# VHH binders against Methanogenesis regulatory histidine kinase FilI (filI): the designs that were tried, part 5

Target 1, 167 residues: Methanogenesis regulatory histidine kinase FilI (filI), of Methanothrix harundinacea (e5kk10r474to640)
Amino acid sequence: RDRLLSASAAASYSLLVNYDIDQIIIDVLQLLGEAVEADRAYIFENQTVDGEVLMSQRYEWTKGEVEPQINNPVLQSLPYHPDSSTFYEIISRGRPYVGLVKDLPESERAYLAPQGIVSILIVPIFVEDRLWGFIGFDDCHRERFWSNGEISVLQVAAGSIGGAFIR

## First folded at step 1 (VHH)

Design s9 (framework vhh_sonelokimab_d1)
Fold by ESMFold2-Fast, scan of step 1:
Structure s9 (fold): chain B 167 residues (1-167), chain A 122 residues (1-122)
Amino acid sequence: as target 1 above (167 residues)
Amino acid sequence: DVQLVESGGGLVQPGGSLRLSCAASGFTFSNYAVGWFRQAPGKEREFIGAIYGSGGSTYYAVSEKGRFTISRDNSKNTLYLQMNSLRPEDTAVYYCAASWYGTRYFSEYDYWGQGTLVTVSS
């Protein structure tokens, strides 16, 4: 789509020109989130503690009238629940995770449903060959299925974000 | 070796019901979106619907109007298509297919079954 391609180009330029990602990442999330008509766009970062991979929300952009989750303590140091979810297996292979929250496994519904999420799209972020984290998009109002075109553009954007996190 | 094997096709009368199964092997079925397509004689392959691996969310072609229901059982590596209120125009070879996305575009599916014939006639 024209709008999403333009947003992706603007985001990529911002990531290329600015050496401090913390200064531009919310604008990048807003550009991408608005282009795909999401209610939230956010980034989770993985951390390894005592041999366990945990995820924590690090950045968030929200469209008006949707409750921000950046201060939600449940979304800090959250385990991937490998015994009851395919989420980690899917994103660790570099694949997007998509669906309606009502149809997700109970282990994931427990923290996603309270956020008012109806439809979710998660795109993994790799730094070199390591799963660094992911970028996510929520629709809190309607059941929708994300198009392959939208997902493909967002995968390219996730690659650009990963490139910006390289030290 | 990746395989998708459809079963349950056959002859059914108009207004009848039929349940198709698709048995998957050789890949991590629960990680894939799987869907149903059909092809009637002389027509292009048509999308019926798909169900995502990540939670089982479903997406249907508008033309089916609630007559068809897709479900999956990841513990059995099996995809199902429940077809109700069948019409002669539903006569086709039905294919199951697997893709990482729950997509309507047949060109984006990674694995395909050989198909099962459904004939709706008196």
Scores: ipSAE 0.005, ipTM 0.296, lowest interface PAE 10.1, mean pLDDT 82

Design u1 (framework vhh_7ubx_2)
Fold by ESMFold2-Fast, scan of step 1:
Structure u1 (fold): chain B 167 residues (1-167), chain A 118 residues (1-118)
Amino acid sequence: as target 1 above (167 residues)
Amino acid sequence: QVQLVESGGGLVQPGGSLRLSCAASGFTFSSYWMTWVRQAPGKGPEWIATIYSGGSTMRDDSTKGRFTISRDNAKNTLYLQMTSLKPEDTALYYCAKGYRYSSPYDYRGPGTQVTVSS
């Protein structure tokens, strides 16, 4: 846990002192992802088009030979409704979405399982109390539940990321 | 109407201790992360600690051995216990609603002044 606390503090400092987030965000994702021993760390950005909220993967870090999803067209302009309505309801209220992919709704499993995800943790990112998007972490090897301590630290990091996107 | 009111600041000698309190109203306190931030004269805001609604915490490495964040959800109150205070801890301390601690803050209190000197 000390490593995650140190990684989160370093990430928060980097986000606070750097104006151009595009230059540092992959390093931030790597720092957090490695600290929680994830196989992927990524950020999705929300966009509203004709009253519909869509999510698109914007940034990604992957560990070793894990297949990147940044070029997966399914993960661009993906509607939350109706297939991910449970997911949206949870994260729009500021709560993390966490679990084993096998236990998630079938409509969500349909796009998560092909990515090789076994365990997932999603933490929402808010900008001025608006759901801007989310940061996610995938474990592609083991069935695990993320601890409340890990989640809490990553929620603080998500706040720092949201603060940087205000700029 | 969100309100946050800090208290417990004051003048203390080096090596002393203080406990800061933040009284929250106008929202469901138990459902939100809460944060302590300080700002010294001429400096930007410095994050100290954040506490999750369920009690888990994240703390700044430079102060985590001396400062403890806690909460009492039944009393809608956030606390910061400060020990082994140093002159460099002199600052305005304020609490903020949420896990964000980067400026600008949406809902923060007016702050309570802590001065560490003989």
Scores: ipSAE 0.005, ipTM 0.115, lowest interface PAE 16.8, mean pLDDT 82

Design u10 (framework vhh_7ubx_2)
Fold by ESMFold2-Fast, scan of step 1:
Structure u10 (fold): chain B 167 residues (1-167), chain A 120 residues (1-120)
Amino acid sequence: as target 1 above (167 residues)
Amino acid sequence: QVQLVESGGGLVQPGGSLRLSCAASGFTFSSYTMTWVRQAPGKGPEWIATIYRGGSTMRDDSTKGRFTISRDNAKNTLYLQMTSLKPEDTALYYCAAKFYDSSGYYYPYRGPGTQVTVSS
């Protein structure tokens, strides 16, 4: 807890005082990913085209030999609807999306299971009350359950990241 | 056809410097995250640094004070600047990326590597 709180505080401060936004986002992902003992930490950005909401992976940190997904074209301009409509409904209401990949809908397992993900935590990022995207964390080795305390700290971090994208 | 070709390795004295290059062709280089990896004799591959398509970097803590990763998208070239080289830096150095084939299969691709030997 104390380690995650310190990591979240450091990340928020860095986002406030640094002008190299891309580099600090990468540093923040490593800091948070290591603090929660994740195998991946990443950020997806939403884009709306002709009324359709699409997600694209923009940033990623990976631990050790875990396979990076940043060059995976399936994770670029990926529609939420209809295959991930439940996911969209949950995060668009400001709720985290958390669970074991084996228990998720078939349409979501189709792109998550090939990435080797066992446990997943997604926290939405809002900018001016708009769902900008999300930050995610993967555990590729064990089934784990994310505590409400961990989720709350990561929600604060997501808010700070959203603040950096306002201007 | 995708190709990655490393160069710039060689024999160098302890404390010396080398600049490695990786020439990329057959894909839109500027759209891809690139990585430097090394493998010493009898050891597994060891990640050194990653540079994202936007230029942001992630570096291994043990080498980040001595090694700098960079890219030149106009030249389709990835670089690794190595300073204060030590005998334990002796390894085959290669660049890597991941690609999708036309069948939707995801595969890692790496170059043949360039040998760095740090010795007197």
Scores: ipSAE 0.000, ipTM 0.233, lowest interface PAE 13.0, mean pLDDT 81

Design u2 (framework vhh_7ubx_2)
Fold by ESMFold2-Fast, scan of step 1:
Structure u2 (fold): chain B 167 residues (1-167), chain A 118 residues (1-118)
Amino acid sequence: as target 1 above (167 residues)
Amino acid sequence: QVQLVESGGGLVQPGGSLRLSCAASGFTFSNYAMTWVRQAPGKGPEWIATISSGGSTMRDDSTKGRFTISRDNAKNTLYLQMTSLKPEDTALYYCARYSYGLRPFDYRGPGTQVTVSS
């Protein structure tokens, strides 16, 4: 936990002193991902097209031998509705989305299971009052939980990331 | 029916140790993450530790490394080993089944009382 607090502080500092987020965001994802012992850490950005909210993966850090998903076309312009409506309901209210992939709705398992994800944690990113996107963490090896302490620290980090995207 | 029954609480002097047990039944214990939560007199519930189905653990900083969570899947039993107990550890300790999604726990036991005093 001290490790995650330290990683969150380092991430916040990097976001504060650097205006070009593209230059530092992968390092931020690595800091947080390693601190929570994840196999992937990533950011999805929302875009609204014709009244439909779509998510696209924008940034990714991945550990070692785990297959990167940054070039997965399924994860570009992916609608929340109808396949991820429960996910959207939860994160749009500012709550984390946590689960074992095997226990998630079938529509979500269809695209998450092929990525080798066993356990997933999603923390929403808000800019002002809008759900800008989210930061996610995958465990591809273990069924695991995410403590309230870990989630709280990651929510603070997500707030710092949202603050950087305002600039 | 899902049942969680805690035991092992009692009166202990400061600096002492206790081992709490939680006997689980009515579900496939090995498939679930399990957690310990405590409620001190006049305070709300506080999370202590969680252990995944595979044995990975997370502990709250408030324990300062004094508490260890473990499980025995063959016996459907969850444990909390408490060392260097302090008066502020006095609380009712609950066993709970971790739930993914909106609620972190879907079932909890009645609790076992731990009192730390001289």
Scores: ipSAE 0.000, ipTM 0.179, lowest interface PAE 11.6, mean pLDDT 83

Design u3 (framework vhh_7ubx_2)
Fold by ESMFold2-Fast, scan of step 1:
Structure u3 (fold): chain B 167 residues (1-167), chain A 118 residues (1-118)
Amino acid sequence: as target 1 above (167 residues)
Amino acid sequence: QVQLVESGGGLVQPGGSLRLSCAASGFTFSDYYMTWVRQAPGKGPEWIATITSGGYTMRDDSTKGRFTISRDNAKNTLYLQMTSLKPEDTALYYCAKWYRSGTYLDYRGPGTQVTVSS
């Protein structure tokens, strides 16, 4: 129970006292990922190109024998597919996106299923009032539900990460 | 059985153009992301471009001004249009289907050789 709260506090402290986020962000992802027993924890950054919002994976931590996705070219400049998915609509409103990959729209399953993801949790990251990107957590082994308590703590952590990126 | 067969390679002069094709069978082509990768002699594989099931494209910065990826789902065929070819583009070009889990591609074709020389 206390492990996620302790991990979130440690992550927030690291983000506060370290000016260079690149030096600590993988350790932050490991702290949070291990606390929620995820197989991967990662951060995507948004970029607007010719009026279209694209997402790119910037940071990743992986557990054990789970294959990293940081070198996956599909996860660079990836569009949100707003006409076939509620993903962007949900996270742009500050809400978490959560579910079993098998139950998600085909536009999302097409890139998530090949990564071996069974259950996913995405928490948006805002810098001031703009959707900067998101932090994500994968379970590649089990169909699981992420509790509202876990999500709330991770939303606080996402806020701390957003605050660090403004510097 | 999943099968990918590349064609359209050959010898071309610098500044020339080539169109590569990849014929897919044994899976529902329209449901998958498709990728072009190249490998020059003595070097590792280099990603060129990916096209999603929805038709959106992602391209490597070094080639994106000269290469265009496209697909024809009715023909189960992937294309790579290459323009302004340079000697450094000489490589074996292969198409690939995304791997279900991990950082590597699920299935790769045998490739088609592109040689740029005068």
Scores: ipSAE 0.000, ipTM 0.126, lowest interface PAE 15.7, mean pLDDT 81

Design u4 (framework vhh_7ubx_2)
Fold by ESMFold2-Fast, scan of step 1:
Structure u4 (fold): chain B 167 residues (1-167), chain A 118 residues (1-118)
Amino acid sequence: as target 1 above (167 residues)
Amino acid sequence: QVQLVESGGGLVQPGGSLRLSCAASGFTFSRYAMTWVRQAPGKGPEWIATIYSGGDTMRDDSTKGRFTISRDNAKNTLYLQMTSLKPEDTALYYCATYPHYGSKYSYRGPGTQVTVSS
């Protein structure tokens, strides 16, 4: 707990005092990812194109030899399909999306398992009252449950990231 | 009415090749990511490959050297080219609309049987 709280405080401070967000966001992802012992920490940004909301991976930090996804073209301009997606329904309402990949429906496992993900946590990022994107954390080695305490601290961090993007 | 209809399966000898097709109707095919899944007798379903609307692909490591997924949006058709077939590739192969990240719903076809035996 103390380690994640310290990492969250450091991340919030970095976002507050630095004006060039692109220079510090990777360091923020590393601080948070290491504190929760994740294999990946990443940020997806939403863009609206011809009336459709598309997500693209913008930032990534990885631990060890896990395969990076930042250069995966499949994760650029990816549609949500909000009428058929529990993921979009959950995060658009400001809730975290969390689970063990093996316990998700086959359709969800088919998408997440190819990325090597065993456990996942996604926290939405809002700018004002709009869903700007999300921050995600993958564990590619262990089945884990993300505690309510961890989720709460990461939600505060997501808010700080959203606040920085207003500038 | 969404329909997916697979074809191209059959009996083939080890080392042989097959091309599976999946004909789609009832939705805007070009806007959907599409996937191939197989299910062997007595086993659970196994994901093979996904092709996104833009043509980018994601493939299972165990088969990606022998299997190639492709699509023809003008014909509303998905393909799976299979080479160097092995007895363990024997399964019912079906296509599906690939759910985006976190979706619990997907449309599936009835499948086409592939049997690899001498």
Scores: ipSAE 0.000, ipTM 0.129, lowest interface PAE 14.8, mean pLDDT 78

Design u5 (framework vhh_7ubx_2)
Fold by ESMFold2-Fast, scan of step 1:
Structure u5 (fold): chain B 167 residues (1-167), chain A 119 residues (1-119)
Amino acid sequence: as target 1 above (167 residues)
Amino acid sequence: QVQLVESGGGLVQPGGSLRLSCAASGFTFSSYDMTWVRQAPGKGPEWIATISTGGSTMRDDSTKGRFTISRDNAKNTLYLQMTSLKPEDTALYYCARGFYKYSGEYDVRGPGTQVTVSS
């Protein structure tokens, strides 16, 4: 609780005072990931190619005991699956997405389960009212209940990240 | 106005059956995954089942053999068929739009319908 509030404040301050986001974003992900006891924290960026919205993993922090996914080609230029999941609809409305991977639709399980993810939390990142991408947190060891209080703090952090990505 | 309204709850004896309905309005029902959640007195919300836009279902293992989720897109209605009810199934049952297994705050949620399983 206090750890997450302190981590969120430190992350927001780092994003405010540093001009080069690439220099500090991994440290920001580590601060937030450690505070919520996650095994991974990462950022996906949306790109529109030929009228289609695709997501790609751009940044990642991992605890030493889990395998990094930053070089996983499946997580580059990945289309959303609107026919089998409401994932895009939920996050595009500014809402967090949470769940156990074992209970997600097959379209999501196919790429999430091979990563060893047990519980997932996704918080959308907006830039000037446009869905820029999202920040995600994985637990690879236990089933998690992410509290509304924890999610609210992480939404504030996601807003600060979005502010830093204004171009 | 986007709205979900549950019905079909009531008092039932152990071993009995109930069919809950959730009427949706104000949005394109067929375009959303739909979920049933319950909350027992003094406990947090417990996810029961989700049905996708394509009709695929995901169910909690503790109720999977007794509860069936279904939808009728022509009627904008979500259903939960409950069989072999136990006292432990006593809870407020509500429907929600989307797949939010662990979220206490759903995008759209109904007010709920009370199910009491007692002799």
Scores: ipSAE 0.000, ipTM 0.180, lowest interface PAE 12.9, mean pLDDT 82

Design u6 (framework vhh_7ubx_2)
Fold by ESMFold2-Fast, scan of step 1:
Structure u6 (fold): chain B 167 residues (1-167), chain A 119 residues (1-119)
Amino acid sequence: as target 1 above (167 residues)
Amino acid sequence: QVQLVESGGGLVQPGGSLRLSCAASGFTVSSYYMTWVRQAPGKGPEWIATISSGGRTMRDDSTKGRFTISRDNAKNTLYLQMTSLKPEDTALYYCAKLSYWGTSYPDYRGPGTQVTVSS
């Protein structure tokens, strides 16, 4: 917890003093990812095209031997699949999406399991009261439960990231 | 209405080259990941290459030295440049718009263009 609080404070400060988010966001993802002992930390951005909301992976930090997903083409312009409506419904209401991949619906497992993900935490990012995208954390080795304290600190960090995109 | 129309196929001798095109309407190709798939006589569909909205490409290892996927955003058109063609490349080639996980699960696909490699 103390490690995550310190990482969140450092991330928030970095986002406040640096206006070029592209230069600092990987460092922010590393700070948060290491603090929660994740194997990946990443950001997806939403784009609306012809009335359809599509998600694309924009930033990624990976730990050690984990396969990066930044060059995975299926994670670009990916629609919120109709059969995965629970994911969009949860995050669009400002709630975290969290679980063991083995316990998630088949619609979500179909794209998460091939990435080697065992446990996942997704926190939505809002900009000017709209769902801008999300920040995600993967554990590819351990079945783990994300504590309410960890989630709340990461929700504050997601708010700081959203605030930086407004500026 | 989403439509995909392939062209550029034909008869070619081994070692030859062809450039296939896929004209899209009803959506913008640069906003989706697009793929080329082929189906050989008596066989199931085989994935060849995918290009993402960001321009990242993935190619099947058996063809990646000979085939190149690209797009022209101004023309809303996807391309497949094929070189050093072999008899085993004989197939119906079609393009597809992908909307879910997996490089071979098309949301929409075109009718295809026939490529025949024969001496």
Scores: ipSAE 0.000, ipTM 0.103, lowest interface PAE 15.7, mean pLDDT 79

Design u7 (framework vhh_7ubx_2)
Fold by ESMFold2-Fast, scan of step 1:
Structure u7 (fold): chain B 167 residues (1-167), chain A 119 residues (1-119)
Amino acid sequence: as target 1 above (167 residues)
Amino acid sequence: QVQLVESGGGLVQPGGSLRLSCAASGFTFSTYWMTWVRQAPGKGPEWIATINSGGSTMRDDSTKGRFTISRDNAKNTLYLQMTSLKPEDTALYYCARIYGRSYDSFDIRGPGTQVTVSS
């Protein structure tokens, strides 16, 4: 859509000209989240502890009526379960992950369903060819699909976010 | 040998219907998500629909009122039912096996079946 292209361009420009990502990232998430009609847009960061990759939520934008998850302790140091889930394999290869929460493995449904998520879209974020984390979008009302065109635009935005996280 | 072979395409008048089939072999079809994608002359590929291993479907909004994806795991076959066909539906239609749970991750696709909608 033209709105998503405009939102992605504005987000990429903000990320390019501002060195302090903490100051602009919520506005970036709002621009992208509103353009794809999501109920939440958020960023998780990976950390390796004792040889295990764990994910933690770092940033979040929500629509007013939707409960924020930024202070949910379950979403801190959460393992990917690489032995039973293709989630890590898919995003570590730079590909988007989509799903209806009802159809996901019980290990993922256990923390996603309590958040009221119906449909989820995850786009990986790379920093210097390393999987840094991901940007996610939730729909808490509808079973839906984000088109390949929308995903491609969001992948460009994820690249810009990755560029801003280079230390 | 892992294979996907589409059939059911052809020439049809505007307003007509077609049912496309995709025969899968060489893998455990029932465990994979499957998709239909089309490519019109001179255009990029356009995603139509995905069906997961459990039978839940996700369809592109522009075609979901006219197109239905389904599967028969006993026959290792994927289907696309197309109704109220328009000239702009003219394209080569592919079925593809999704890698994991990402609708954008294909590891195998068929050679395609041509659908032409004209008078």
Scores: ipSAE 0.000, ipTM 0.268, lowest interface PAE 11.4, mean pLDDT 83

Design u8 (framework vhh_7ubx_2)
Fold by ESMFold2-Fast, scan of step 1:
Structure u8 (fold): chain B 167 residues (1-167), chain A 119 residues (1-119)
Amino acid sequence: as target 1 above (167 residues)
Amino acid sequence: QVQLVESGGGLVQPGGSLRLSCAASGFTFDDYAMTWVRQAPGKGPEWIATIYSGGKTMRDDSTKGRFTISRDNAKNTLYLQMTSLKPEDTALYYCAKPRYYSSGWTDYRGPGTQVTVSS
């Protein structure tokens, strides 16, 4: 717990003092990912095209030899509807999306399971009361429940990240 | 049709012990992680423990020294062994089958079993 609180504080400070987010975001993802012992930490950005909300992975940190997904074309311009409508409903209301991939809807498992994800935690990022995107954490080795304490700290970090994208 | 039925609650004095049971049906029990959640009067649901399909457990720090989650796959039954009970453990205890943990950990819950800890 101390490690996650310290990592969250360090991440928030880095976001506060550095205006060029592209230069620091990977370090922020590494700090948070290591603190929660995740195998990946990443950020997706939303784009609306012809009335459809699409998600695209923009930033990624991976632990050691875990396969990066930043070049996975399935994770670029991926529609939320209809295959991830439950996911969208949850995060668009400001709630985290947490679970074991095997327990998620088949349409979501279709793109999550090939990434080797066993447990997933997604925290939405809002900018000016708009769902900008989300920060995610994967465990590719362990079935795990992400504690409320961990989720609360990561929600604060997601707010700091959203604030940095406004600047 | 997922069904979960809790039992084993009751009145117990501080320092006492109880074992809760949850009978599960309508799904392949041993393929899924199972969770215990409690809700005290006037409070939201609080996660207690999860046991995964492989037998690994995760427990909340505030109770993990006193509560043990276990399962019997042959009987499709989930258990929570509670020791050194305190008045603050008074709550309705639910068995849950999580699909995703958003909004407090539950996919399906049973009706719950009441645990009251008082002298």
Scores: ipSAE 0.000, ipTM 0.186, lowest interface PAE 12.3, mean pLDDT 82

Design u9 (framework vhh_7ubx_2)
Fold by ESMFold2-Fast, scan of step 1:
Structure u9 (fold): chain B 167 residues (1-167), chain A 118 residues (1-118)
Amino acid sequence: as target 1 above (167 residues)
Amino acid sequence: QVQLVESGGGLVQPGGSLRLSCAASGFTFSKYYMTWVRQAPGKGPEWIATITTGGSTMRDDSTKGRFTISRDNAKNTLYLQMTSLKPEDTALYYCATEWGYSYRLDYRGPGTQVTVSS
């Protein structure tokens, strides 16, 4: 937790002093991902097409030998499945989405399980009170619980990221 | 109408056992993570355990060896099996719906009182 607090402070400072978010966001994801001992840290951006909200992976950091997903076409223009899951409902209310992939609805497991994800944490990113997208963290090795303390710090970091996108 | 009703509390001697139940109605129980929480007088709420939709459990380390959370989706019922009860376990126990392990309660029941005393 001390490591995560230091990482969150460093990330917030980087976002404050650097205006080119594309240049620094991978470093921010690395700081946060390493602090929570994740195998991946990533950002998805939402886009609305014909009234449907679609998500696309925009940034990614991976640890060691973990396979990157940034070039996975399945993770581009991916629809939320409101009829078979509560994922969109949960994150659109500003709540974290936490789970073991084996326990998630089939609509989510179909694209998460092939990525080797065992445990997932999603924290929504808001810009001007709209759900802009989310920051996610994967553990590809262990079934784990992300503590409420860790989630709270990551929610603050997500707010800083959202603030940087408005600039 | 979402409703959660706890039962099974009462007065028990130290070292005793109790099984708490939480009957759920008004929502699709099998699609929600379910949590047990307790609150002693003058203290904040303390998370005990969460069970996922698939049956995986996460438990507070201080009670993990003595308390077991389980669910029966056919009966829309959540359970907490409590063994080796101590005076410090005296509290109001309530169940709640929550997505994920954040302990941010969406719906909670009125609770069932557990008193551990001689």
Scores: ipSAE 0.011, ipTM 0.315, lowest interface PAE 9.0, mean pLDDT 82

Design v1 (framework vhh_vobarilizumab_d1)
Fold by ESMFold2-Fast, scan of step 1:
Structure v1 (fold): chain B 167 residues (1-167), chain A 118 residues (1-118)
Amino acid sequence: as target 1 above (167 residues)
Amino acid sequence: EVQLVESGGGLVQPGGSLRLSCAASGFTFSSYAMAWYRQAPGKGRELVAGIYSGGSTSYADSVKGRFTISRDNAKNTLYLQMNSLRPEDTAVYYCARGYRYGSYFDYWGQGTLVTVSS
């Protein structure tokens, strides 16, 4: 956990002093992902098309031999399915979305299970009070319980990422 | 109104056992992750054990193999079976409710004191 506090501080500092986010974001994802012992760390950006909010994966870091999802076409312009899921409701209110993929609604399981994800943590990213997207962490090996301490540190990091995207 | 009421705390000698209970009301208990936290004298709150709505469990390294978390959804009750108790387990134990699919905790009970001494 001290490792996560140190990683979050380093990530926030990197985002503060570096103006080109594309140059440092993968390093930030690696720093945070390794600190929480995740198999993937990634960022999705929202866009609204014909009144529907869609999510698309923009950045990804993967650990070792875990299959990258950055080129998965299913993860581009993907709807949130608000009629069958609480995912959008939860993160749009600034709350983390956390759980075991097997226990999530079918609308989320359909695209998460094929990626080999066992446990997931999603933290929303806000830019000027608008839900810009989210940062996510996958565990592809363990059913894990994410602590409030871990989540709180990652929420600080997500705020720093949001601040960098406004530049 | 969400209510979490802990019971089962008390004084026990090292090596002894206690079972804590948490009676939940005011929400659909089976849909939420639940946890036990503790706070020892002069220390911050520590997550002891958690259980997801589906039954999967997680434990702090300090209690693995000694403590067992379980739930009875029909009774809206969370349990913590504590075996092989040590003086360092002395703390106020809190029942906590997490979000439906996750472990972020938004409600805590009033706590129950466990003292391991002698």
Scores: ipSAE 0.011, ipTM 0.343, lowest interface PAE 8.9, mean pLDDT 85

